VH-VL binders against Large ribosomal subunit protein uL10m (mRpL10). Designs and how they scored, part 303

Target 1, 224 residues: Large ribosomal subunit protein uL10m (mRpL10), of Drosophila melanogaster (Fruit fly) (q9vpl3)
Amino acid sequence: RGKINIQRPKAPHYERARVVAVTQPKYPELPKAKSCFKTRAERTQQQQENPYNEIIAREVRNWLDHSRLVAFFHLSSITADDIFRVRVQLHKQNLHLKSYGSKIIEQAVKNTRYEAIVPLFHSNHCIVFSPDPEKTAALLRIVRRVPQMVLLGGIVEETMLSRNQLVAYAQMPGLHAVQAQLVQTLSQAPGHLIQQLQAHQNSFVQVLDVHAKNQMNEETPKST
Below, E stands for the ipSAE of ESMFold2; O stands for the ipSAE of OpenDDE; V2 stands for 0.75 times the mean of E and O plus 0.25 times the DockQ between their complexes.

## First folded at step 18 (VH-VL)

Design ma4 (from lb17 with light chain T98H; framework fv_anetumab; at its last look DockQ between E and O 0.28; V2 from the best seeds 0.66)
Fold by ESMFold2, look of step 18:
Structure ma4 (fold): chain C 224 residues (1-224), chain A 119 residues (1-119), chain B 111 residues (1-111)
Amino acid sequence: as target 1 above (224 residues)
Amino acid sequence: QVELVQSGAEVKKPGESLKISCKGSGYSFDEYWIGWVRQAPGKGLEWMGIIDPSDSYTRYSPSFQGQVTISADKSISTAYLQWSSLKASDTAMYYCARQWDYSFPLDYWGQGTLVTVSS
Amino acid sequence: DIALTQPASVSGSPGQSITISCTGTKSDVGSHNYVSWYQQHPGKAPKLMIYDNSNRPSGVSNRFSGSKSGNTASLTISGLQAEDEADYYCQSYDSSSHWVVFGGGTKLTVL
């Protein structure tokens, strides 16, 4: 046990025990028949669930703040076996499929730059989080085989993207190759050349941002 | 420039087999799905099904399941629609179109293949 | 059968604006669904005019606009021209049955 790496199977065992403990109901025992205290018990049960909603909302907020890739999906009815298969397939790629209540999502993004996503959660939904934006292509190829999941949009490197922009982002070649070349060149180049090469990396990011904005202008007319 | 080029018009008799083709160019063929759409004379568009050319993952509309076969050969950037035994009711225009997934638009269309099945 | 309802025909004079409706269920057309519109001239393949409810592909005139409210999507053509005479189809993905669905089509006649 002392040699168990947290990133290996024994860590999931530990995390599952935490989840189970949090989800255990703590309803008070009623002294009389349920029919006599039904409305009182229902109110008490609702109050007991409110603190857990805030804890879960903080979890969502933490995922949003620490994930460089977030994707939003509408989720139709799906069997437990099918969603589990999808979750496992995604997890192998460091993609974390989560489902939260609509009220919890609304609470988590309240007064944030992400408030615009709230209308997406009026129906059944799920969210995929990842620290690895380079996994966007893998994500999209996996989920497009899942008829029950409809891509709504995403967030990449803190930039909100439409679903079409997310597909375009996933198809852009050379991002990792450009980063690898830049690191290699910076390790070998003199100081003034390092400054010029860093400008090329910034220019590539700016081209992506301009491309995303040009896509939005062509997709939706803007009145000026 | 993305193009989908379909095989030429066909005139067949009931009971004959037929395989029509759709060749894609101007993009990586196995990155996108190919959907097939039927249009009977004077009627509207009907989605028949899709194929992912990368591994031949295929799904059919319920109306067409078991009625046709969709296939692809990614090495020559070509998708196919095939009947083992044509019926007069198969007389229609057949289009192929490119699609990212089920919920995305059919953004590029082939010119269509007219199939006429006469007794 | 037809899952998305469109009017069979619409007509207008050059210079007018016209609107074609496309009505479905919440699972066909709703706040989480995306509707596309296609134009088809006689003897020609359909052409994508609007996607994701209101977006225009490159090369589509800004006279074409799309919108969606409730379970109804709309295609609006302003400044009607003779070349706009064609059949128009809406299309969506039915998220409950998981099939691609086309409307029955609307014949636009320019008078």
Scores: ipSAE 0.718, ipTM 0.878, lowest interface PAE 1.2, mean pLDDT 79
Fold by OpenDDE, look of step 18:
Order: sequence, then C-alpha cells, then structure tokens
Structure ma4 (fold): chain C 224 residues (1-224), chain A 119 residues (1-119), chain B 111 residues (1-111)
Amino acid sequence: as target 1 above (224 residues)
Amino acid sequence: QVELVQSGAEVKKPGESLKISCKGSGYSFDEYWIGWVRQAPGKGLEWMGIIDPSDSYTRYSPSFQGQVTISADKSISTAYLQWSSLKASDTAMYYCARQWDYSFPLDYWGQGTLVTVSS
Amino acid sequence: DIALTQPASVSGSPGQSITISCTGTKSDVGSHNYVSWYQQHPGKAPKLMIYDNSNRPSGVSNRFSGSKSGNTASLTISGLQAEDEADYYCQSYDSSSHWVVFGGGTKLTVL
C-alpha cells in the first residue's frame, strides 16, 4: 500500500480533479482589505474631535511609555497585503506596527517628553514599538526590505535617535556583550599591570646584575 | 577604513558576456547593501540596482531590469555586475557603492570600472 | 517619472558663495525624502558631500552645506576654491517608485 505522501499528494485522476474543481466552494475573494492606510486627506477628514481620539491618544502614550524601542517611518503607498506581511514578520519578533493620525499623535505627546517627535508626522507614517531595545537590528533588517517604509528616526531607552544613530545603535554589540568585554578587559588589566610592573622590576634587576658583574670584573686584579 | 575595490577596465565586443566585481573591506559586508551606478561618457549618474549581500536580495531600476544581473558572494565580500550579451550602448563607467538602505546615501564608492564595448 | 532637476552649470569666483539647486516633484523631494549631494571630479568616483539634506560626512569641508525647503534641495559652497570645480549631483529616493534617482548634474566652474 503506497505511502500516501501527505505533503505532496498525487494529483487526482483527471475526472476526479474535474469534480473537485467544480465542487470547490467558490469562496468570494475576501475583499482585499482596502489599504488600511487611509490617505492623509482621508485621515484628516475623519478626525472629528471625537472622544474616541482621546482614547486612541492614550493608547499611543501607553505604547510610548512601555516601549524601550520605538521607530518612526514614513509610509508611502503600500498595499494591505504588503503591510500585513510586514506586520507578521515584525510580530514574530515581538515588534508591533501601528499607524495613527497626525492629530492623534500630537494630542498623545502634547506636554510630554515625546513632543519632539511631532515634526516627524507630517505625512503618512507608521510606528513600530518594542519592549526590547535589542530588537533594533531585527527591526531594521525587516523594514529595509520594505521600500515603502522610510526610516525617520526612533527612541531607544528613552533617547531620541536620528535615523543614522539608530542604524549605528543596531550595529553596536549588545549591552551584555559590551559588558562582558568590559569585564574581560578589566579582568585583564591587573594582569597587564602586574606584567608591566614585573617587567620593570626584572629590567631593573637585570641592570643591577650587569652592574654588579661589571664591578666584580673591575675588582679582579689582573694577577699578572 | 571602508573601501570598495572594483575590477579593472574591460574591453569587449558586442555580444560578449562580462562580469565585473566590487570587493568591500573595512566593514561587515553583509550589513550594508551594494548599489551599482552607471555613467555613460559625458553623461550623468544612473542608478542601476542594489543587492543585499546577506541573502542576495536584489532590486533593479526599471531601465536595467533584465539587462544586467547583480549578484554577491558574501563569503568573499564581493558584489558582481554581469551582462550576458554586451551592447555598444553599455560602454560606460560602472561604480559600485555602499548603501545601507534605499533611502540612505551612497556613502562609499568604488573607483569605477570602465567598460568599453566596440566592434 | 521621478526627476530631479539641476542647473546644467554654475560659476563663481574664488572666495564667493555659490548655490546649486535640486528640484523635484512633490513625490520626489517630499518632506521625508532625503537628499544627498555628490562631488565628482573628472575621471574620479563621486564623493558624498551632504547626506540627509544637511549633514556632512566626516572629512568633508565645512564650506559645503545643504538645505531643503519644500521640493527644492540646495547645496551651498562658501569660500569657493579652485579645487571645488567639479560636477555635482543630487540624489534622492522615491518610496513610491522604489528606486534611487540622481539629478542631471551641475558643472561648477571656478572662474
């Protein structure tokens, strides 16, 4: 009895294939989710001073306050499918992609330490949040493959970074690695110092020995 | 110090294949992308395409799509630009340049490779 | 089609300040489209002079400055020197078209 290859089932007989093809429920193509990213114009029109905006603003603030990594992106025209793919990739890394209106962002960061980010939100934008600053490299690796996303800058450990600084940060060895290196360096320092100190002492002793030998040779009367 | 070194000048005939190289040094080669730029004699700079050496992800300018192939070997920190069949119109200086992302500058450039295609 | 427009040529006397403009469409040189400037001497590879509209790489003279307003980026060279005679190119990225674009280049002559 031939092992049914469950991974690559043999194509059914032509007649069976026809029946299966005809009996396959034509599920209406799920309406391609309209690009969830409404144009700036669409977003601005809908932002009526709605109590809902306050709730969303609070949410944004909460994300900012609880994130150790925040990255800001300009978002050009992107399909819903593409953004979904990016979202999935980011989610696998515990990175959260969000998009908010400019007014909401302004409201959220008003009179906060984050007020400086407002100028970044003049156009379509998205924000990626993470509780882990070590995910910066992973984040950048993913978003580099998304041409529609342009890195503008970010916040890491409560510090605002330019896009270049963010890239530089991502290239730095992890804090633990740096700490380990520091510890290693510090642990080697005493040894090096001891070696240097010993080297000087040894050199001094050698010089003294040479001097002593020279003095002994001068004191040996040529017994002629 | 970051440096890109390109292969030497090439003189070819129409219809011949060509592969030129760009070797990076002084940085982690797989962390940055490599872009290729064409400059025809007396003309301006034209972006051809870009490659991520880490997994050979490649994108081309529409004008160069299907006309050239960009590849990379990260093991030797080298990017390549190749033609299957050269044309006289391919006569130009070709530059490789380091670029972190699409929106980032071409911060380091190779010295250029002159390709001359003549009958 | 994304196009960055530069003047074909500019000229100045030693010691003068000159400005080279780079104008794109709204989509080309938007608020979030970063512009870079390159200097190219004859027979040499381009050199990055300005990135992200106004930043200078290490080793670039402070005589070079960049700015961006609206759809126009500008490279200013102060205290013009003979060595500044070169071709200058602006460059940007269009996130909609997904490619890098160069301006047509400007030949700077030091008179």
Scores: ipSAE 0.851, ipTM 0.929, lowest interface PAE 0.6, mean pLDDT 87
ESMFold2 (binder alone), look of step 18: mean pLDDT 89; pTM 0.926

Design ma5 (from lb13 with light chain S26K; framework fv_anetumab; at its last look DockQ between E and O 0.28; V2 from the best seeds 0.68)
Fold by ESMFold2, look of step 18:
Structure ma5 (fold): chain C 224 residues (1-224), chain A 119 residues (1-119), chain B 111 residues (1-111)
Amino acid sequence: as target 1 above (224 residues)
Amino acid sequence: QVELVQSGAEVKKPGESLKISCKGSGYSFTEYWIGWVRQAPGKGLEWMGIIDPSDSYTRYSPSFQGQVTISADKSISTAYLQWSSLKASDTAMYYCARQWDYSFPLDYWGQGTLVTVSS
Amino acid sequence: DIALTQPASVSGSPGQSITISCTGTKSDVGSHNYVSWYQQHPGKAPKLMIYDNSNRPSGVSNRFSGSKSGNTASLTISGLQAEDEADYYCQSYNYGSHWVVFGGGTKLTVL
């Protein structure tokens, strides 16, 4: 099943434990033994968190490896009811809405071709995964009506696309219709026209790759 | 060749109703949204709201909610901006523009419709 | 309802490069916001010059370039020409309020 098994971290319990430790009276005596115990507890907690990060990072890699469509969004403040309704609408289209911490994303994509996506996760975000790139149009039509989700870009068939390129991709005819148009053109055209069409297709792909890279690069000249 | 053609200038008195139009051509009209922008004389641009003409989903800037009505007739590729009762402060140039959604640029603009409301 | 700050005016001589700034908050000119720039000649509709911070539409001179750093977007016009004299507006989508915002506009005068 497509759900990521993210166990609820006990963050509220961990945060409450920190607050409780701070609010404890400094009476009774023997503070040094308590101090050493807290230091060991901190080390143990840090060590345990590292294994959980890698488990979640593996889930991200698994989603990336098995999804032919990935879309990235900025996510601003949204009610639980609204995001749930969006998730349900997306799920009906085999579109899976997920969120991950930026450090986990960085760990997941390190030393891969997807490292360029890391800057997208420096703010509040969400990701939509799907095995079916034909669902790109459905995805965009659903999220267009969600003011809190702003398209940043995506990956389709392992190619990074800017948000404008993703919209252009979604507006293309379906694969069957595109194949039919190509067959009609080839059956009616001389050999020189076929070579010209293939050359223009290669140029189009090159333009899309440049725009995708530009969109993923938030760095600008004259940074202070 | 995307074009947005707006209805002609209007001179009205306070209290009168008005409906101005924006006709889109050269693209699939229901694929994109239509936004409306006001520019008072000598002033800057102000976004009023937007419509998805495919199903008439509409969203307004708070300053204009309840002040105007945005609508569309997809069968004739036309969006509308209308007032039930004009005020002198409604005197402005009104533009329609195409957007993919709220966060995308206004890539094609109509020529504008000047609305003058005076006694 | 001005959410983005632009200088009221800027001037330059032909051949110079000039920059028009557009300053906002992290909700409208932040790291993941997209800023667009429009040119408006008197009596004419605005024209899109730059979109998504730095992209130039087909048919727009390569003398126009856009950038964004911190909470400030910039439109740079190099090789200034008389035809560049117009009003310039920046625009974004505010991620906090969820509606479109424009800058107050900058009048460019070519001397």
Scores: ipSAE 0.777, ipTM 0.905, lowest interface PAE 1.1, mean pLDDT 80
Fold by OpenDDE, look of step 18:
Structure ma5 (fold): chain C 224 residues (1-224), chain A 119 residues (1-119), chain B 111 residues (1-111)
Amino acid sequence: as target 1 above (224 residues)
Amino acid sequence: QVELVQSGAEVKKPGESLKISCKGSGYSFTEYWIGWVRQAPGKGLEWMGIIDPSDSYTRYSPSFQGQVTISADKSISTAYLQWSSLKASDTAMYYCARQWDYSFPLDYWGQGTLVTVSS
Amino acid sequence: DIALTQPASVSGSPGQSITISCTGTKSDVGSHNYVSWYQQHPGKAPKLMIYDNSNRPSGVSNRFSGSKSGNTASLTISGLQAEDEADYYCQSYNYGSHWVVFGGGTKLTVL
């Protein structure tokens, strides 16, 4: 009696397989979380001047105030599944993807230093927040592969950057790397100076030696 | 200075395979993508597709999907465009260009590779 | 096929200012989309002249300027010179189809 491999059961006989396939309960696909990126139209219809908007606006402000990296994206039609995947990828990097209505953003940034971002939110948009500006490169690496997300710009360390500037920033060596380089450069400077000083001294000594040797040769009387 | 250098002109017959190359220099090759653009004689520019050399992520325009293969070798900073079976209609100038992502411009271009397919 | 529409040809005299239009849809040239312009001389590769609607790359003459309004992008060349005679292409990213699109190209003749 052949040992039933429980881990890799042999495919059932064709007839049995057919019965099993037909008798498998078709579970309704779990409603993909409808909560994802509602179309602008859907969001605008729900944006009644609701006290809730104030709460959300405060949340947005809080995110802005506590984030050292903020990136703004245009969001085209994207599936809930796709946005979820992106969210997961971003989350692994401690990047937080959020989407808010334009009115909420306007309310949130009104009379703040962030008011300049309002023109970016005329269509469907999403925002990525991070407490770590060093994650800019990671962020861009993830999102540029999402055709539905188009980089518009961002805020890094309280400075508003264009999309090009943000890309440039991401390409820069990290502050620590730059500091390290600076330290290395500074640490090498004394060595170089010493070498240069020593080189001059050595050269001088060599010249003196040559001179001394020449003088000695001149003082050696040709003993006829 | 950023530079893309493409392989030389090719003259082929219908049914032949072809692989042309685009070598990037003067920048981190894996930080930017490479797009391919076709220009038929006397015609306009057509975007064919794009590749991320870092992991060879590739996307094609629908018109070119299945018609060509875009690949890259990051070790030598080179992108490739290849045909398994050339057609007379493939006669064109082919350009590679650097592009950071889909929404960014093609900021640096290769000199182009002329492919002539004739019986 | 999603295409950007350009005039087939434009002409101008030396010293004049000319404008080339590029008309698309909401999904390509519309709001928050970026349009680039390329110059192509005969037998040469295209050269980026304008990016992100109005920005000039380093080394591009200040005679070239770009603008965008609604679904139309415009390239303006001021002080037209003989060397400006070339084909010009606009380019954008279509957010609906998720691919790069080019205009049909405009032949600029300097008279």
Scores: ipSAE 0.854, ipTM 0.932, lowest interface PAE 0.6, mean pLDDT 87
ESMFold2 (binder alone), look of step 18: mean pLDDT 91; pTM 0.937

Design ma6 (from hd5 with heavy chain S54Y; framework fv_anetumab; at its last look DockQ between E and O 0.26; V2 from the best seeds 0.67)
Fold by ESMFold2, look of step 18:
Structure ma6 (fold): chain C 224 residues (1-224), chain A 119 residues (1-119), chain B 111 residues (1-111)
Amino acid sequence: as target 1 above (224 residues)
Amino acid sequence: QVELVQSGAEVKKPGESLKISCKGSGYSFDEYWIGWVRQAPGKGLEWMGIIDPYDSYTRYSPSFQGQVTISADKSISTAYLQWSSLKASDTAMYYCARQWDYSFPLDYWGQGTLVTVSS
Amino acid sequence: DIALTQPASVSGSPGQSITISCTGTKSDVGSHNYVSWYQQHPGKAPKLMIYDNSNRPSGVSNRFSGSKSGNTASLTISGLQAEDEADYYCSSYDSSSTWVVFGGGTKLTVL
């Protein structure tokens, strides 16, 4: 008894009312259901967006924590093929080209020493990460060929550097000095090798910072 | 002490070729680019283009693309600016200058080479 | 296309401060566009006076200062001296146009 054709389109007023009633777990709450749908959809989207933002922010923090070289660039319009070619060329040197939204960067570095980098990401940008600070010269040589990328600055060994300081770092023989110190420490005693290398790395970054400040002073006036 | 020393003044006739030079000293020549800048008599400065002496990577401003050739010989720390056929409008002072990349300043300049094309 | 506009001339008396402007299109003097300033005396090569908007190279008097606000960069010379009489050029690179541009130049006359 089935009255299959009862639901077909030429039904009387009462047949239309029955079809509406069958579909109407939503009808008594239509105004509230509209509000609830939008509010619930908004909550679901907001919750989904928030978890994705934190997942990506964690990725950024991981890159920052494990990268001894970070360089920031403004990026003008560039074809997908061209930027892919640049990414491949950088990857061959253990240099990792990434781009993240400014909200993600802000979330990643909030209440950290790197909070100052956030304004760099309010315009079109890219970042290069690497565990290898000795690759700074290679990085700069590659990106100098890319007219669409403008160096803004970087982080080397936990120290924020201006773009001019980063160029100066790439030209400094500090890595060679560490290598020379390693040869000397191998001839002295094995027991303090790790401590001497760690101390020289930290001291070198500090000396480079002081050296860069002294160069800035000599650059502006003849002080003596 | 960074220095850029350019070749001497030239007087040429239209249609002749010319190659002027810029020799750098006091720094690692192939670490920085050499840019060329034109200044017509009584006029302003015009960036012509650059060369990276390391591998001869070269880029020209649109106004000069195809009009001149920029080259370098890093073994003698020298960059060159060359015309195959000079025009009277090429009369100008030509400077070389050191530049790290496009967005960095021209921090050290050569003394200039006056090129006069007439008659 | 890209253009940096400077006044054709500026004049001042010894001891005064003067400012030379350099105005570009919206993208020419933006936050990622670094402006440099060059001084050129007659018959001499240009000399870098200001780079990266406000930095002075070694050997440049602290009477010279640079700034940038909006789409306008400014070179300020305080305590004007006779030897400051020269032509002044701004320059910038915009990565969207992919070449370097100079302003038209400003002739500074010290009265």
Scores: ipSAE 0.762, ipTM 0.892, lowest interface PAE 1.0, mean pLDDT 78
Fold by OpenDDE, look of step 18:
Structure ma6 (fold): chain C 224 residues (1-224), chain A 119 residues (1-119), chain B 111 residues (1-111)
Amino acid sequence: as target 1 above (224 residues)
Amino acid sequence: QVELVQSGAEVKKPGESLKISCKGSGYSFDEYWIGWVRQAPGKGLEWMGIIDPYDSYTRYSPSFQGQVTISADKSISTAYLQWSSLKASDTAMYYCARQWDYSFPLDYWGQGTLVTVSS
Amino acid sequence: DIALTQPASVSGSPGQSITISCTGTKSDVGSHNYVSWYQQHPGKAPKLMIYDNSNRPSGVSNRFSGSKSGNTASLTISGLQAEDEADYYCSSYDSSSTWVVFGGGTKLTVL
């Protein structure tokens, strides 16, 4: 009885294959999700002063307040599939990709410390939120490979950073690493100081010894 | 100091293969991408493509798609540009440059490699 | 497709201020396209002079400044010197097309 290769089942007999092909439910191709990102025009038209906007604005504010890492991106036309892939990748790193209308963002940040971000949202945009600022490098690594996403800037630890500053931040050793280095440096400082102090003392003693030896040699009368 | 050093000038015949190199130093090679730019004699700059040395992610300009191959060896901090079959029209200066991503500038450039293809 | 248009040539006298324009296509209007400027002397590699529209890298003279308004970026060179004679290229990333584009270049002559 030939071992049924479960991984690569032999193609069914031609007749069976025909029946299977005909009986396969033609699932309507899920409409390729139209570019989920409505054009600015489409977004602006739908933003009727809807109580819903207030709720969303509150949500945005909540994200901003609870995130230690926020990154802002310009988003060009991207397919739903592509954005989904990016979202999945980001999610694996506990990074949350969100997209909001410009008006909603304006409403959300009005009279807050985040008001300075409003000029970043003149076009299609997306925001990535994270509770962990250490994920900045991971975030940038992922989004760099998304040509449709252009880094505009971000907020790290309540500090607004330009795109260049954000990149620089990502390249910095982690806070703990820096702290460790600092501690190490500080711990070595006394040793170095002691060494320097001892070096001077030793040098002084050596000079004194040489002087003493020279004096002793001068006092030894040549007994001729 | 960040530096990109390219391989020397090449003189080839049509139909020959060629691989030129760009070695980076003074920075973490895998943290930045390498772009390639062509400049034909007396002409302007043309962006050819870019590579992420970290995993050799590569993207080409449409004009150069299928015409060249960009590769990298991060172990030796080197990027490559290669042709399987050179054409006379490939005669140009080729520059490698460091670029953090697509939207960032080419901040450091190699000295260029002159490729001459003549029958 | 994004296209960047530069004047073919610009000239100025020593000490003067000159401006080189770089104009994008309509598709670039309102886009967060960052423009970079490169200087290239004959037989030399290009050098980054301005990035992100108006930022100057370290080591670049403060005589060089960049600005962007609408779909036009401008490189201004103040106090023109003989050493400034070079080709200048603007560049931008087109996020729609997903590639980097260079302008045609501008030859600056110092008279």
Scores: ipSAE 0.846, ipTM 0.924, lowest interface PAE 0.6, mean pLDDT 87
ESMFold2 (binder alone), look of step 18: mean pLDDT 89; pTM 0.927

